# VHH binders against MCM-like protein MJ0961, part 39

Target 1, 362 residues: MCM-like protein MJ0961, of Methanocaldococcus jannaschii (q58371r317to678)
Amino acid sequence: RNEELIETLNELGRKKNIIDILSNYLISQIKGYELVKKAIFLQQIKGAFKFLPDGTPLRRDSHILLITDPGIGKSTMLRRIARLFPQNAYASVTTATGGGLTAIVTREATEIGDGWVVKPGVFVRANEGTACIDELTVDKNVMKYILEAMESQTIHVNKGGINVKLPARCAVLAACNPKRGRFDRNLTVIEQIDIPAPLLSRFDLIFPLMDKPNRKSDEEIAEHILNTHIETATKDYKILGAIDIDGITVDEKLLKYYIIYARSCAYIEENQDLYLGEFDETKLIMPYLTDKAKKMIKKYYLEMRKLGEGDNPIPITARQLEAIIRIAEMHAKARLSDKVEDVDAEVAISIIDDCLKQVAYD
Key: E = the ipSAE of ESMFold2; O = the ipSAE of OpenDDE; V2 = 0.75 times the mean of E and O plus 0.25 times the DockQ between their complexes.

## First folded at step 24 (VHH; framework vhh_lunsekimig_d3)

Design T3 (from S3 with T33Q Y54H H110Y; at its last look DockQ between E and O 0.01; V2 from the best seeds 0.00; counts 0 for: pae O 16.4 > 2, placed apart)
Fold by ESMFold2, look of step 24:
Structure T3 (fold): chain B 362 residues (1-362), chain A 121 residues (1-121)
Amino acid sequence: as target 1 above (362 residues)
Amino acid sequence: EVQLVESGGGVVQPGGSLRLSCAASGFTFRDYQLYWYRQAAGIERELIASIDTHGDTNYVKSVKGRFTISRDNSENTMYLQMNSLRAEDTGLYYCATDYYDWLTGSEYDYWGQGTLVTVSS
């Protein structure tokens, strides 16, 4: 029945709006905000396996910060993402310790005798997965441990003659409330962020989610969602825990299989032999960036750089350029494509553009 | 100043029970791993129970099933409930803490003064 599953996954990938449908299914806890949901879904797909000529891996993960009004459903959504895969993990800063985020080093009485035990924290448990961090801003001392974990991506223990390194290479999906607890519409988003600049700069995508969205934007989002649902989904989309896509019942299990299939690029036939033999991730075939997609991304980056150089406070950097490329790769993988095309670049640009304009500009 | 103060020791008959307390001050209690050690006369101090910041416990074989370690972060206090006491349990009981600062590589080790437990007929 493995072959039947693969046929079903490939059929899903051919649906032109599959990413919109699956992102809304995965992140049903938040109403509207389709670009944000898409970004979080794509974060789970992960970027391409890419390496410099000397074998040094390029970063595959994008870090996302959500700044939300209370009652948007952020905590439920973060916990759902954390439970999606064994390599995902959740922590709330309100209850976490520095050791709970990084590693606990403790002396335990074991059946053999006394010994030092290192217990992984959330960043180590989330290695090669996603660390979901709720209530990021409630403890400033915890923010410094988060920054260090994101920068170093390893936890080094040198205690009691024991010398170990624990990998902590994960994507971060973090959430917090605005500085005053709720958005003030008389202030810009950036004025309401209570996060030091070094940590804030580590997030590729920063999204405000407000309790009362713009009426005009709500109408546009509602019509888009309605049209895509009517074209591909049935009334079964409202059934708890499952949706129907053109006769295919998609539940949480099938969603997980789809994400794994896309993440691994197993839909590319040349890769299937690598998974059967001695695995070497440097030999995986990834979607390649077409010349048209490259030009589109470069053009957007250069245009946004010009706006910033003219005293406009638009903060686009080389990090955002790399994030656009990574998101375009994620999108191509999510639709089971061997090419990063114009459509993938358009989505990546729209996500970054929406993020930058909401955070930086009035 | 960091301070650990044990209490609850005393003289008890074999088969009896005692509850030890370790009151802590001068540091952020919830961040620290906690330990009970004991020392019988002429013997090196031994770790008998531990509880980490997750609340996970561990025990040496000789006390497992008889002793229970616990912590109350709201009262900054660790406990050791000792049941089915034996003559071999006689000794000084110490509480201790441990913390490792990942940013500086610094280690913090603190000890109490001990409380005497005597199990005798």
Scores: ipSAE 0.136, ipTM 0.615, lowest interface PAE 6.4, mean pLDDT 82
Fold by OpenDDE, look of step 24:
Structure T3 (fold): chain B 362 residues (1-362), chain A 121 residues (1-121)
Amino acid sequence: as target 1 above (362 residues)
Amino acid sequence: EVQLVESGGGVVQPGGSLRLSCAASGFTFRDYQLYWYRQAAGIERELIASIDTHGDTNYVKSVKGRFTISRDNSENTMYLQMNSLRAEDTGLYYCATDYYDWLTGSEYDYWGQGTLVTVSS
């Protein structure tokens, strides 16, 4: 069964536009927003394992911010991702406390007496997964915790004599509304974001999702929603709805396996042997950046830096470069490649460029 | 070792009710999706109900409104409440978990031994 599964996954990886297909399938509840879906899909795959000489892991998680008009379905996307894996978690800032997002220290009765217990919050629970944070801008007081988690990938707890650092290596998928509830077309996206610059800068991708009435698109969306309801009500509910990709039936289970398969790079032969014993992340072979991809990314970065020498509302920094690299790695993994090639770099650059254009100029 | 043990099957008259149980061990129960399958004589095994880690449930049309899948994470047990049983519900009922560990090469899924449900007048 396992061999068959692996074969199936490998076969899927060879299909044209597999990333587009699977990303759309991942969030099929919402019509459109292909780029966002693709980004989210890649986010779930995560970047390459890399370690500093001292053994400190480098950040492989990409953080995504959705700035959406009401009615776009951001909560649906977040909830969908939150339910995708056990390591994923969902929280709304409207209902979450700082402790709820990070960790709560409580006194509980233990076998040896009353002791302090640390209860993991959303970020800790989402370790090695994705923290889906809804309504990010509703409470600014909790943003510091989010920033800490995003920056250090740890949560520090210092309460009741307990001083611990908890791992919070998670990707963040966050959503918020514009400052005024809806986008103002006369303002830049940045002007309409009520997020501190330090936190904002931690996001690799920022997607402004504006509700623009359009008859054709609205009709398509309506049709999709209606069909979904009809299918749910009238058809034999297929537990874990499936799609057919060139004769391969892909259900949610297979999608999840594909994501994990890509994430772990188990498709690389050398990595398979490592899974038979004690798993050591430091020994895993990851896709390497090819010279061609490197040159492409470097060129883009330099061009962007040059453009930013002026009063650009979005500073291009080394963080952007790292973001591109991460996305390229994710893309390579998503297509089950042992190399990060120019195709991966191109996609990464495209995504980043689109985001920057939308945020800076729209 | 992952183990699933079904119980609660038996003979019941049409219109009757049964409650099946699936006791799970050997894995973190709360972190896995659970399924009920059934297999009638001469028919391929079919998925009839599922419950995910968040408690969301799904049913096939034939059992929807009559069967209820639930889980108790504290007891590591999944249940299937079957009401308004019909002759066509007769079969061997299996519980399964969606388990695969890519790191260890564990099996794709785990099944119980099954429990027989017979609906007969």
Scores: ipSAE 0.000, ipTM 0.205, lowest interface PAE 16.4, mean pLDDT 84
ESMFold2 (binder alone), look of step 24: mean pLDDT 80; pTM 0.781

Design T4 (from S3 with Y32H T33Q; at its last look DockQ between E and O 0.01; V2 from the best seeds 0.00; counts 0 for: pae O 14.3 > 2, placed apart)
Fold by ESMFold2, look of step 24:
Structure T4 (fold): chain B 362 residues (1-362), chain A 121 residues (1-121)
Amino acid sequence: as target 1 above (362 residues)
Amino acid sequence: EVQLVESGGGVVQPGGSLRLSCAASGFTFRDHQLYWYRQAAGIERELIASIDTYGDTNYVKSVKGRFTISRDNSENTMYLQMNSLRAEDTGLYYCATDYYDWLTGSEYDHWGQGTLVTVSS
C-alpha cells in the first residue's frame, strides 16, 4: 500500500495546475492573493539540497515577510501553517522574549535533586521546518535574537555545565502590521516597514497585503473575523475539508504526504535507494536547470540590473537571483519534476518581480 | 539595582495555608526564570518550585499537589500558594531568579533575603 500511495502522489504531480490547486487548498480561508499563497506553499517544499566542498549545507529555505492591514487573517494563516507538520512552530512576539523564541535554560526539580534544563524556543523547535513568527515589529529588542537565529541557524547554550549547539535551520514565515497599524496609500510600501535593514534583508519575499477600499471587501473580512470568534467560542475547530482532483480525494493528510514527497525528492528514482540505506543528503539528486530556464532567469536579472543602475532606489542584487533559483527549484519539486523548466522559472520570476515592484517601485 | 523582596511568611498550624509573595524590581521580569527555595535548619537550600518564561511549572515531589507557584508579569510579582502545610515545611523561603542570554553570554542570579514559615501546633 506504500506503492498505492506513491502512485497516487505521482498522479497528482502530473496534474496541470496542481500547485495552484494545492496552494489554494492549503490557504483556503483567504480569497485572492494567489501569488502569495503559492509562495507560502512553495516555502513548505523547500529548495534544493546544496553543499560546499567540505560538506557544509547551504541555505535551502526562503523567508517570507507578510506586512498586512488588520483583519486579513494573518494569525490564523500562520497558525494553520504551524500545525501542518510537527516540525513547524508558531510564536507571537507579544508573548515571548528573545530568549523564549530561541532557547531558555531553567532549573527544575527532578526525582534525584535539581538540574539545569534547556527548553527550545520556536526557532529550535522549527528546525528543518517552518517558524511562524507573528507580530514581528511589536518588540524591537526581540529582533536582534531573530536576526542572529536566522543568520547563524544555531543557538549556542553555555550554562550550568551545559555546552550544546542547538540547530535552528528553519524557514521563517513572519507577519506584522505597517508602522502606523494600517497602510497609508500616500506612502510607498518601503516607507511603512518598521524593520531594521539587516533583518529586512534576510527576507527573500516581502508581501504587502492591503485592504482594497471597497464595501464588499470590508464585509468579507468582518464576516471572517466574526466567524472565527464564533468557532473559537463554540470550540468548533474545523479541519481542512477534502477536495476531489480528477477522482483523487485529497485531504489534509494526503496534502502532507505530497509535500514531504516533493520536499525529499523521493519521486526521483535514483533517490529511492538512499532512503533505504545509509542516508547521505549530499548524494541526493536535485532538479537541474534546463538551458531555457537558465537563460530566462539570466535575462530577467540582467534587465533588472539595468533598471538599478540609474535612479532606482533599491538595485536588484545577487541575493534576488539566488532567491529566484530557489523558488524555481521549489516549483519544479512541487510538481514532482527532475527538471527546472521555463514554466518554473516563469513562476519564480513572477513572484520576485511582484515583490520588488510593490516594495521598491511604488 | 536588582531587588527581590519576599513577604507573607508567618506561623500557621498544620493543615493551614499561606501565600508567599516575591516583589521584583530592577530587571525585565518577564524574561527571567523564577524559583522558590526553602532552607530548614541544618539543611542546604532546596529547590521546591520553578516557573519559566513560558509559564511552565515544576515542583519537587514533597510539595507537588499542595503548593502552587505563579507569576504576574504585569505586577512583577511571583507567588507561592502553600496549602495543607506540614511541620516539615517549616523553614526560610527564598525567592530567586536567574538570567541567561545565549546571544551576549550574559548570566547572573539573584536571591531574596527570605521569609520565615513556621508550621506548629
Scores: ipSAE 0.569, ipTM 0.852, lowest interface PAE 1.7, mean pLDDT 84
Fold by OpenDDE, look of step 24:
Structure T4 (fold): chain B 362 residues (1-362), chain A 121 residues (1-121)
Amino acid sequence: as target 1 above (362 residues)
Amino acid sequence: EVQLVESGGGVVQPGGSLRLSCAASGFTFRDHQLYWYRQAAGIERELIASIDTYGDTNYVKSVKGRFTISRDNSENTMYLQMNSLRAEDTGLYYCATDYYDWLTGSEYDHWGQGTLVTVSS
């Protein structure tokens, strides 16, 4: 069964536009927003495992911020992702406490007596997964915890004599509304974000999603929603929903396996043997950055830096370069490649560039 | 080791009801989707109901409105309430979970031994 599955996954990986297809399928409940869906899909695949000489893992997670008008379905997207894997978690800042987001230390009766117990919050629970944070801007008091988690990928607990660092290596998919609840067309996106600059800078991708009435798009959305309801009510409901990709039936299960398969780079032959025993992440072969891709990314970065020498609302820094690299790696993994090639770099640059343009100019 | 043990099968008259149980162990029950399959004689095994980690349920058309899948995470048990049973519902019923770890090479599906449901007059 495993061999057949692997074969199927490999076959899928060879399909044209497989990333677009699977990303759309991942969040099929919402019509449109293909770029956002792609980004989220890539986020689930995660970047390459990289370690410093001392064994410290480098950040491989991409953080995404959705700034949305009401009604766009941001919560639906977040919930969908939160349900995708057990390591994914959902929290709304409206109901979450700082401890709920990070960790809570409580005194509980243990078999040995009364002791302090650390209960993991959302970020800790989402270790090696994705923390979906809704309504990010509702409570500014919790943002410091989010920042800590995003920056250090750990949660530090110091309470009741307990001093521990908990791993919180998670990607963050966060959503918020504009400051005024809806986008003002007369203001830049940045002016409408009520997020501190340090936290904002931690996001690799920022997507402003504006609800713009458009007859054609509205019709498509309406049609999609209606069809979904009709199918649910009248058609032979396929329990997990499935799509056909050139004769391969892809359901949610297969999608999940594909993501995991890509994430772990199990498609690389050398990595297969590592799964037979105790797994060491440091031994995993990851896609390597080709010279061509490197040159492309470097060129783009330098161009962007040059453009930013002025009063650019968004400073281009090395963090953005790293973000591009991560996204390129994710893309390479998503297509089951052992190399990060120019095509991957191009997509990464495109995504980043689109985000920057939207944030800076809209 | 992942274990799934089905129970509750038996002989019932058409229109009758049965409640199947699936006791699970060896994995974090709450973190996994659960499924009921059935296999009639001479027919391939078919998925009939699913419940995800959030409690969302799905059914095939043939059992929709008659069968109810549920889970008790505190007891590590999944249930299938079968009402208005029909002759065509006769078969071996299996519970399953999608438990696969690519890092360990575990199987992606785990099945119980099944429980027999016979609907006959």
Scores: ipSAE 0.000, ipTM 0.222, lowest interface PAE 14.3, mean pLDDT 85
ESMFold2 (binder alone), look of step 24: mean pLDDT 80; pTM 0.792

Design T5 (from S3 with Y99H; at its last fold request DockQ between E and O 0.57; V2 from the best seeds 0.00; counts 0 for: unsure alone 64.4 < 65)
Fold by OpenDDE, fold request of step 27:
Structure T5 (fold): chain B 362 residues (1-362), chain A 121 residues (1-121)
Amino acid sequence: as target 1 above (362 residues)
Amino acid sequence: EVQLVESGGGVVQPGGSLRLSCAASGFTFRDYTLYWYRQAAGIERELIASIDTYGDTNYVKSVKGRFTISRDNSENTMYLQMNSLRAEDTGLYYCATDHYDWLTGSEYDHWGQGTLVTVSS
């Protein structure tokens, strides 16, 4: 059964537009937003495991921020992702506490006296997964905790004699409303983001999702919603059901397997043996940047840096370069490649470029 | 400045009930675990109840089933409902919080002035 599954997964990986198809299927509850869905899908695959010579892991997680008008379905997306894997977690800032997001240490009465108990928060729970943070801008006081978690990918607890570092290597999928609740067309997107610059800069991708009335789009959305309701009421699930990809039936289970298969790079033959023994992630073979991909990314970065020498509201830094690399790696993994090629670089650049244009120019 | 102010103490007969309140100010109330301590005459202060930020509660064995700790984050107030009071429950009751600055790693213990509970026939 495992061999058959692997064959099926490999076959899927060879299909044209498989990433687009699977990403759309991942969040089929919402019509449209293909780019966002693609980004989220790639986020779930994560980048390559890379370690410095001293054993320090490089961040492989891409962080995504959704700035959305009301009614776009941001919470639906976040909840969908939060339920996708056990390592994924959901939190709303409205109800969240700093400790709830990170960790809490409490004293409890025990039979032997007072004891300390550490309880993991969202970021710790989401280790090696995705933390979905909703309503990010509702409470600015908790942002500092989020920033710390995102920056260090660890939660440090030093209380009551307990000094522990908890791993919190998670991708962040965050959502918020614009500063005024809705986007103002007279303002730039940046002006409408109520997030401190340090935290904002930690996101690889920022998607402003504006509710723009469009007859065709609105009709499609309406039709989709109506059909979903009908299907739900009649229990005739078509939209949320399995899809057929060139004769392969893909359901949620297979989708999840594909994501994990891609994420773990188990599609690389040399890695298969590693998963059967004492697992050492440092020994895993990961897709590497080809010279062509490297050149492409370098060129783009330099061009962007040059453009940013002016009054660019979003500074282009080395973080952006790393973001491009991560996304390219994710894309390579998503197509089950052992190399990051020009096609992967192109997609990564395209996604980032689109985000930047939307944020900076709209 | 962090302030904790206890109230609700008094004299009660055995088997009676009291409700203590702790009004808190000067910190983000919802972010911290809160504690009730008590100190009887000649005895060391003891932790009797805690309520963390998740709403989970813990009790010392001697008060379990009789006392209920609760918090209202909207009012920045913690409560201790004490039922079936006994003579051994007599003491000064303190509200406390262990303020932890997650950014600096500094821990601060804050205490109220205490409220006296006397259980006597």
Scores: ipSAE 0.408, ipTM 0.766, lowest interface PAE 1.1, mean pLDDT 88
Fold by ESMFold2, look of step 24:
Structure T5 (fold): chain B 362 residues (1-362), chain A 121 residues (1-121)
Amino acid sequence: as target 1 above (362 residues)
Amino acid sequence: EVQLVESGGGVVQPGGSLRLSCAASGFTFRDYTLYWYRQAAGIERELIASIDTYGDTNYVKSVKGRFTISRDNSENTMYLQMNSLRAEDTGLYYCATDHYDWLTGSEYDHWGQGTLVTVSS
């Protein structure tokens, strides 16, 4: 263990605004939209390890869909997230096929003859990571492969002498444009989503990112354009300029260590020895939901259920309740806490409430 | 409905070059892995090059470094650039495709008619 690194990570975690700082640092490709950036950052932290009595793991990942006007920077951001960790992956539906996103089976030439090989697609390569899917809506035939991969979290190949199941347990960060290419302010967000209901229902968070009517500052626009040109030309979307947080220099490497430290709950003292021996994730201690946080989430759920019984066209359901809990867990982990407290619940509720209000009535 | 038509074969001197084309129709070209096979007289057909939907290529040892497979998805055409040709490269060259859809379990296997390449002095 590197004790100086751990001390630095713990110091970062004690800063009350650390999640806001790190999410903006990671997601520099999009200007504004702090809740969206926070959600994407928390997606990388992942929820708590939980298991049903039969040993089946509960879902730790939240799936995010971005519906954006052109020029927001979504493609650059997706590629940045894909390069953040080796188990993250990127694909655009424009350049890939449904089989290509999941798995293909080909023959390869050898000196003695040919053989069948299985070549994993983005969903298999992103196992235990994040699959970043750009241009989700440009090919409707591809959507059925994406839906099946998200539902089953496995790809079963049965061809020739090959009979294998390829795990595809990943978070999905997907992006597309509105149905008409750009948001029409005369239409609701729901009317402009060109995604079949079964696939749309797989996303826990749906964010419309609209071009703002007000002029952006020239500095913000220039910096964004320059950064994307540098990243595109160098093909190195993993390089982030260092920032200073109260005397701590944070670069891409330290950010990655922080995310892993939070994701693994290694900051919880009881877990530290588990990573030194035979690792068993079922033994990990996770942040627990405090009574105050539970009451806050329950109150929000019940109030929004009341709204849905009246005139709200999309009331919240058990899915949203589970998503709120998962996001609160992510937030607690991201601030290196052993408890899911009211501050975590407030952020989770804010993120979900923003999604629901934008897609339900805008 | 599916058609694969090879062209570009001919007679060439050792050390020379040829470019083969395979024009495809009747299927969504970009979804399929594409192959070149060759068959010399009296021997079985040999897979010599492939290019998958990711753009990854593979070659048999005897042609690696001399042959280049490529595809143009906008023209539904696959190519084989053959350089530094040798007498043992003489044969009938086939384009082929194979498709396996893990979601539906469907399998497709299609072949062209072949184009003759003769390397002789």
Scores: ipSAE 0.463, ipTM 0.811, lowest interface PAE 2.0, mean pLDDT 84
ESMFold2 (binder alone), look of step 24: mean pLDDT 78; pTM 0.774
OpenDDE, look of step 24: ipSAE 0.402; ipTM 0.750
ESMFold2, fold request of step 27: ipSAE 0.442, 0.288, 0.462; ipTM 0.797, 0.735, 0.804
ESMFold2 (binder alone), fold request of step 27: mean pLDDT 77, 78, 78; pTM 0.768, 0.777, 0.774
OpenDDE, fold request of step 27: ipSAE 0.401, 0.358; ipTM 0.764, 0.747

